# VHH binders against F-box/kelch-repeat protein SKIP4 (SKIP4), part 8

Target 1, 358 residues: F-box/kelch-repeat protein SKIP4 (SKIP4), of Arabidopsis thaliana (Mouse-ear cress) (q9m2c9)
Amino acid sequence: MACIVEDPQRAGQSNETQIALISGVPDDISKSCLARVPREYHMAMKCVSRRWRDFVCSDEMCDYRNEFNLAESWIYALCRDISGGVFLHMLNPFSSRRSWKRINDYPYIPMREGMGFAVLGKRLFVLGGCGWLEDATDEIYCYDAAMNTWFDVVPPLSTKRCYFACETLDGKIIAIGGLGLNPNAKRTWDIYDPLTRTCKSCSDVNIVPEMEDSFVMDGRIYIRGGVGGSSTAVYSASSGIWERMDDDMASGWRGPAVVVAGDLYVLDQTFGAKLTMWCKDTRMWIHIGKLSQLVMKQPCRLVSIGNSIFVIGKDCSTVVIDVENVRKNKMNGVMVCSSIPKTWDDDIDVISCKSVAI

## First folded at step 21 (VHH; from t25 with R100K)

Design j01
Fold by ESMFold2, fold request of step 23:
Structure j01 (fold): chain B 358 residues (1-358), chain A 119 residues (1-119)
Amino acid sequence: as target 1 above (358 residues)
Amino acid sequence: QVQLVETGGGLVQPGGSLRLSCAASGFTFDDSGMGWARQVPGKGLEWVSRIYDSGSTFYQDSVKGRFTISRDNAKSTVYLQMNSLKPEDTAVYYCAKFPKLSSWYFDLWGQGTQVTVSS
């Protein structure tokens, strides 16, 4: 059931032709067939042979699945328990009996707050953070969702930081602002390029220093900061330029945000829970529907997969909104949604949620 | 001496073709994945193509159907055939090596060769 850590030395010494992946089948055909197996069975495939385990855990597997348009997105929630321990929960949204599963793996020792959480390919990154008794760090930890284990083989950030915005854009991880020993950390951003394993730092005196929330849309990172989300900014990765956010867009950003098929959705919880969508053409927020308070524990995080928005609250209590479906299927203006039970763990705070496609 | 040496860059008109070659030395080529990345002016570094030790090939969407990566294990050489070149393909192209099972980063890089597509 457990995914082992890849051993580069052993992998480099393996004879790739010693055992066929599937008896009587050329390996290239075997790989094409194995890549078509639904992700829910990948754990079992790792138990068949060492060669199967190596392929299932490899980036080659991901490349085949992407080529076939078979990538499946699962949701990972970065969580904190009452003792301050940090761990992951995972959800397969395609299972008919959807439930959150705790990931038990090699624990990282520092118990930290204000960490960044980002995804690139099959890998989840936890960046920076600070402890109650320790200063901000530049450390980066990586969870490989194919191997189902943590490893600490990543270059560090250029700037030690916590409580910062962290997003993936154009194959790079961008860590923006925050707090740290460097008094200018709040006006800097780091660009981590996994391809080269490098991190560079950039600065601008006009960056919003108090980070609250962010999202990525149309090649730009949108940031809310300041007390009560009063400051906003937009970063264009292609130019490296900071821009002013549309005032009408900013005024409706009153809760967690998510992008579905290029459209910005916000769960506005100021007077009940209602889902709104930003309409670029009219520059207006459009009411989509109300979310019943009975099915949701606050505060919430949002993740999208396909046309579905997953609203994830305390203890991983989850509501699923199909944005096409809810426009047709409302009961007295309340969106008809499915739900996923909370976890068995009590008092679990959800720090951040991301999806990983494999 | 571990190294990668690119050749075959140059100036070409739009619609033209170039073949890049990369000679490898100092490591077990047959057990390594190989790839090409490019540094586009005004843009960051991006991967272009990769070929696993198994021979499986993959391409960035913008070059799919126009570029072909191949390898000759006997000569420890990887190639990039670039057809139907466009001005946006102008970049410094780097040959690179990745670990056998992990292509999310390149752990050895060549010096780069300039490809310019211009009228």
Scores: ipSAE 0.562, ipTM 0.855, lowest interface PAE 2.3, mean pLDDT 83
Fold by OpenDDE, fold request of step 23:
Structure j01 (fold): chain B 358 residues (1-358), chain A 119 residues (1-119)
Amino acid sequence: as target 1 above (358 residues)
Amino acid sequence: QVQLVETGGGLVQPGGSLRLSCAASGFTFDDSGMGWARQVPGKGLEWVSRIYDSGSTFYQDSVKGRFTISRDNAKSTVYLQMNSLKPEDTAVYYCAKFPKLSSWYFDLWGQGTQVTVSS
């Protein structure tokens, strides 16, 4: 009785009939349709099906939305509370009920200071920092805004840093200067490449050791630091070197800075809160308008969306400045701005704010 | 062995065309997103084009309308048709694979092929 050992290999390829995203519609068309849904509904979309969830959370979704010019920028603020806890707050500026919402507790780094904050695509990065009992770190944490989840599986910085400048340039995250155990680290910058998930370190004597502020304009990174912000430098990606910043430009950099449509704006906080603009042609700072101190609680951070500047202060109190409007009205007076109320949480300091387009 | 092998690079005049090919082996090609990146001398890597497993294609702005990415799953090959080449397109071009859950980074790279656009 020859036991015919049936060859178990023909396990039937269960044609898991991939359930269509939308019944009766090809997936390519379905994806195109889903990508056109406003961002405010993406959470609801994730509840429709697993496939919808996966697509909505995918980079493909973002690529579609970018291709269709449908990406919507929301503001994310890295905040610290009185306990030293670090949190993300989110604002949909397009909502009729504009309100800040706390999003997921940052479980990884309680009481961290001097962190870098960067955005690439749909992802936010929290970099480096130090704690009361912890020296500078090289850790990088990633938040996916589409998934609404944190990831800790990111390669570290090449150099441990706190109180450093952090900017994005050409799809890279640039960490510049800062403090750490290594004294030489103060005059270094790291380039984190998400494509390769690698970080390289470079050095330049022109890097300011203690960073206060930074911005990117015209493919260059501008940094300010030193005692009272007295030191500035400019990095040119084309040359790969740091140079001295223009003295006239540097002289007006007296607060948080933001670039809007290629123009540099600074909220000068020396005497109140004055919005100033750097005029490239005349090489002069132009006064744009004044903000009421009643509506702003320092320290403030700036972020731009389109032609609007969001001034975000303590407790995420937010003032929205329409740059086009204020430029037209040549207001020597107090700028008319819209406001977004503070969060329900008290004693929140805004460390940094960025916009994420999805 | 898991590998990507690029071919098709070379010297072309401005306005010329090249077609790059990338042969994949050692992994399930059909389920993998693929892409091309390039590195200009002295500059960092930049993505050029992506093709998802679904067939969706995306391009960097600098190459839109000029480059076309495609894939042949039967041949486990991804292609980059480059038309209207410019001197600025001179770079080493790398074929790369996405991880299953993200197109944010590439987890597999080819050795690269040199594309030189010069008069």
Scores: ipSAE 0.862, ipTM 0.952, lowest interface PAE 0.6, mean pLDDT 89
Fold by ESMFold2, fold request of step 23:
Structure j01 (fold): chain B 358 residues (1-358), chain A 119 residues (1-119)
Amino acid sequence: as target 1 above (358 residues)
Amino acid sequence: QVQLVETGGGLVQPGGSLRLSCAASGFTFDDSGMGWARQVPGKGLEWVSRIYDSGSTFYQDSVKGRFTISRDNAKSTVYLQMNSLKPEDTAVYYCAKFPKLSSWYFDLWGQGTQVTVSS
């Protein structure tokens, strides 16, 4: 009875609930400090204590890092191996030894094709798809890149679909068109709102057929349909209206597309591989340069981080184009680029690629 | 019973202020994250602000600097002070709860309160 804690309620709370993140440091200050640690060390931080693991894996950590403008983008590739198994590869583009690493904890879903792949915050979503012996599905799986674990998502899509456009816009995942036993899937789109955990289905006769490619630019989703000829459409999320794409813009969309700092780039693979950029002011496509034939592994996917375009081909072979640097460093019209080696896994198809900022 | 009850909505002129309150009951308030979302006419629901059980606060860019979220754990109440209101802030505002570690969805919602900003 000679001594007591200064705050009996704090002493009781400390004994029963939580210990400090860092001994002798207020938790508010500790969280601010921990949020500044580079992402490459986050895995190690999870081993320090339960409280550190919980914070590093939390959305609060992401909120702090976004507030400090410290989010770091890593690349995730949705892949299929020769057995038809679907899995993720991950790339830290800022590592001194850049290499693709396989993520092995994906639930087994054999023989699935035409899945959607989208990102919200630290979370990757795999949606829909179909197989040789299976109808299109409405299932949604979520990979949490901070926890490095998979979760089932409820509710599912409103419409079972495969081979559809899938993009994130205004905090929602939009799954557009595609194929399925439901003949109306081609004319519908689902809006998945994670905040309310709801999925709404919409329809319009103007939606293009089987989706080949899509990108998001200036609050709009641009879509190219490949079956039955070249057709394009533009979805405006603010109005919910489908519009026709600018004919001049559509004419140069002959390969995978990516947006870098608000500018549209396309890798045209029709006659070799050349990078072009859409110039809004002149309404023309500008030739940037060619990729070397010896470096290319097709088909290719594009992802941007900062001023860099990552061209990801078969077996995750990767070429990195710094769009500012290529204006300075061309050899006979060929862009000078860095590369990242393919994986040792044979015959890996890259279905889709996205970046996740944490 | 478990519930969230919003008060403080109403009609206000552009540039004016309102303070929303949300009284919580039926769950351990101190262990929960709380937030506000709004239903803007012609749009879906959008996140406005959130406050973690730790007291850390975060805001959508469009309201940052104008809105302030706070909580009073003794009264099991969360507040949203809205200053410099604009016509585009017109919406039904919902108080909501999110799980401690995962703020990407709300698992309990209030009934909503109308805020109208017009000349």
Scores: ipSAE 0.648, ipTM 0.884, lowest interface PAE 1.7, mean pLDDT 83

Design j01
Fold by OpenDDE, fold request of step 23:
Structure j01 (fold): chain B 358 residues (1-358), chain A 119 residues (1-119)
Amino acid sequence: as target 1 above (358 residues)
Amino acid sequence: QVQLVETGGGLVQPGGSLRLSCAASGFTFDDSGMGWARQVPGKGLEWVSRIYDSGSTFYQDSVKGRFTISRDNAKSTVYLQMNSLKPEDTAVYYCAKFPKLSSWYFDLWGQGTQVTVSS
């Protein structure tokens, strides 16, 4: 029974003449104006007034920005340091001074492994995980990117799990497989619905154990696991069932995967770092180019924004690949990429990367 | 008692129109954001439209340009005008309230009203 301590101080909202957001301007117009301010200035905006702060931090702000097609995607990386501490780093890819910044320390994200990482709207979720001495958990932590704050009051997963696949589909978070105390956990998935704040557990024998990677494409969730990534499965929301992935497609999934504008890209790390693309029409993997090992520090994670793939490695070293340019230049050679320097912190492993649009 | 009661659902032909109403009671309506969600059989709930206490309105892409949400604070009622209905719009439609501080979730739901679009 989590005592929602209703803050008693909210009772005295006297008829205080609601100070206009902008003097002499109706609030609707004011909100429209404020919503057009670039994301890099949102922090400063929160310092103007309480009302500005509240609005900038609100879902309404996000809705306005989405409506105006002004949402800006920033990259967030869930990271682990040498001590086992877990923290978030943030990158504004549009900044002239592209640099990773560590987000305020969440004192309570335990030194866990095998956590899921998901994004819905302006919120990031860290799910589950296990410790050296701790069994798998069902805990969910939420970070609001607009508020720049962590919340611990999120309903838990239905099943305690670690080293599971975590994806978002149709506004829901899907936690798939993994390890846990329950031997059946490996063949289960949870559907967390933020609208209802409920989690539903389902089971399917086709879910692969020991999840290694996952991605969403064309409304389906693809998962890879097993020994050496030998097992794959595909989930269709329409049918609610898991099926085996096609062998031709599965054969080329030999590293981190990302979907860009509906196309699947994989960084094949078997022999160096090769970017490959799945061609839906020919049902073949196409070699796009090679990434220099000098610029990439494994382990790497992929995230896409627009037509760009961000390859994020150790210490958040980042290489940016423009997919359109690479495809046009049909260069069977080393891809020319831009780089973003590593963080000041050393020995940071990137667990997962996601983009948040605000 | 805190409650939301939906009305106006029914059977309509493709291209037709319906107007849903939701009467709210038991809470301060004027300070509450309201919305509509729908559930297609066998699928999860999806939000359709939201209206903030400020009057700002937002729509899911699938219904944008066809549906209009509005509210009458004097009547403590929220409306959903649905035009150019499609078979894909067939669902149970729920009126819902979201908390003042967040539109992320709904904290109060109606019982729902069936909308069926069929030739």
Scores: ipSAE 0.865, ipTM 0.953, lowest interface PAE 0.6, mean pLDDT 89
Fold by ESMFold2, look of step 21:
Structure j01 (fold): chain B 358 residues (1-358), chain A 119 residues (1-119)
Amino acid sequence: as target 1 above (358 residues)
Amino acid sequence: QVQLVETGGGLVQPGGSLRLSCAASGFTFDDSGMGWARQVPGKGLEWVSRIYDSGSTFYQDSVKGRFTISRDNAKSTVYLQMNSLKPEDTAVYYCAKFPKLSSWYFDLWGQGTQVTVSS
């Protein structure tokens, strides 16, 4: 009878545009609000609805967060366990419970050495490498940090390579030199452009052979190679031109390097662990401080977030160095160190580390 | 047939304006993100602007405040209004589409239209 009142039901449709993201709020306002939620809570947001999961995992979410200058950097370490499996560990440096967490219970990518590791936006790329019975490969794998999933990337590299320098510059991944069955791999580099899904191969006689380390600074890729870092070179992506590295700058590059807000830092472990910084304006290395009470197994990997340098060694054991006052003062700055516990997994080798901002 | 066709390029003086148009056909336009990229002389291809199927718009920092992307779903057309043009904006501009949730690559490209900013 008329005494039974049925409220209008929400329309049942397969079309995603029929259901509001937040009831009573226009979707653009809803997205602006959701984009402001700290990254720590994004996993929980994915559980609210399919529309929330799609937005949180989307590049649109990243675009909103970048527009508002809200991107938060987390550290991802590419690791190899004792069985040879390759996987990721992740660290949220903003959490009060700063601890490394293993991504994936099973390795996604094949067992390999000499892989490239690069970041574009919310995505981590693993490129190339070689196995015990296998020459170098051209395969590319991608981990999407928002979706927490791996997938294969096409096209592959133009040149099969391992033990090469791999960096991201101007939205492209650049894979430089290395080894492979092709004898010209040492003198070539691939430019992988994800936007067009193309890979271009280039060559130049100035390419440094077998790579030990690299960093990106001021639109250029700096490379150290050869025995004990005896060879250095600089690549300018805008011109495709190779140049010689400043000899004074090269002389101080005697260990793992990281760039913090445009300033180059090197951890020199030749006579104990000391941190030095390259001063661009004076062309001199300045001594920042010693880490004399800490011994970390080689290799150590460096990554920066804000004014903090993360020194990551075996089992993801980590020392955090705050260089804020050094950056601002350039002299008599205070270096503060702290530590983060190693992973719960033992016998983990850290291949490479990158930060991912979402 | 699936395609994107750009129009509206040309020669313009610094400080001038141009409006690029891109007509889409052969796919469900309303479900797709759209964008513009440009090939700057002597440099690589770079994205310029994106518009999601939701209507949300985003811009490269160098064009923010000067360029406006918009879409007309009824006409399956995307536009790029370019104001306060600088010589650095000289490039071939490409219309492109991206999958609904993933703008890190464009999976369909137009043929491009030349924009030249010079006195």
Scores: ipSAE 0.626, ipTM 0.866, lowest interface PAE 1.8, mean pLDDT 83
Fold by OpenDDE, look of step 21:
Structure j01 (fold): chain B 358 residues (1-358), chain A 119 residues (1-119)
Amino acid sequence: as target 1 above (358 residues)
Amino acid sequence: QVQLVETGGGLVQPGGSLRLSCAASGFTFDDSGMGWARQVPGKGLEWVSRIYDSGSTFYQDSVKGRFTISRDNAKSTVYLQMNSLKPEDTAVYYCAKFPKLSSWYFDLWGQGTQVTVSS
């Protein structure tokens, strides 16, 4: 009587029946449904379940929303207060209650002056920086807009930098020039690739000193610096070299710049606030209009969403300009804009602003 | 040992097809997001396709409709079916693993396999 000792070790792989995202619905369909929920409700969605939270915070969610053309752009601004503190603020431009909100610093991130600000996907990057008593840094911090959380980024920049140009190109963050302990830093740029988590340093004598402004257009990075913004350079990723910017184009670059649908706009702040556009065909700057000083206080920064330019000034006063309307209406006058009023009493300066689509 | 090994690369004419395979070992494959990236000489690495642990698939715009990513968990293998290949698809293709809930960076990638599309 051979006692077939039933090997009890078939311990029931407790099919932890992965609790469905939505009861009775396949996960693929559930994900598709969840991805269609407007961004303003994503915070609430994270409270439903752990699985919902994880999905909403995942890059998978972003991929779904991008594929469905459901991504919504919000504006993020790096701001400095009167105390010298630097903070991140956020604006939902689609909200009925358009108001700037300060993002909570959790965990604590040392925000410094002269930081670079970049966006990749759903993530914001703050790079480098310095202080009165602090030398330039090479630190990189990442804010995930879906998670509402800060992360340290490794590796750091290859070069410690402060008051440098920072742009995103081809999925990489480019940190250009700036001040630092290394006198050669001014003529160098770093390429941070988040995909490979590598940072490469390069040098070119054509990089301008005392970086003031930058923008990306047609796959190129444009930088302005020097005394009074007198020097310009253009970087092409294909060639890996810096070249001199066109003189006609450079001559009109007299303030913060933004690219909208392939066109360059500049807010000239020398005598009021004048919006100008670079016409590629005529190689001339076209005056678009003037912003009232009543609605906009300098210094201003520009960010674009779709066909709209957001002019963000002191105290995050925001004016929205529809470029399509501007193109149609040869307005030789005061631009009719919508404004977002100040929501707080503290004086703040906008250092940099970017949009993040989720 | 944790590793990814790519196979299936080669020379193909424009309009042709290739199927890349990536064998994974040394980690829990079923719970891992996988993907393919490619690098053209002198250019940076770019992602091509991703497949999440859930089976959700996504593609770069340049390859949409032509490439298909799939996975076989039983074999711990991820595949990239490449159809209607173009000269612009010439690159070293890398199989990669993504961190949990993220496709932001590769925490593991293979040695790569050369794909050449030429007449």
Scores: ipSAE 0.840, ipTM 0.940, lowest interface PAE 0.6, mean pLDDT 89

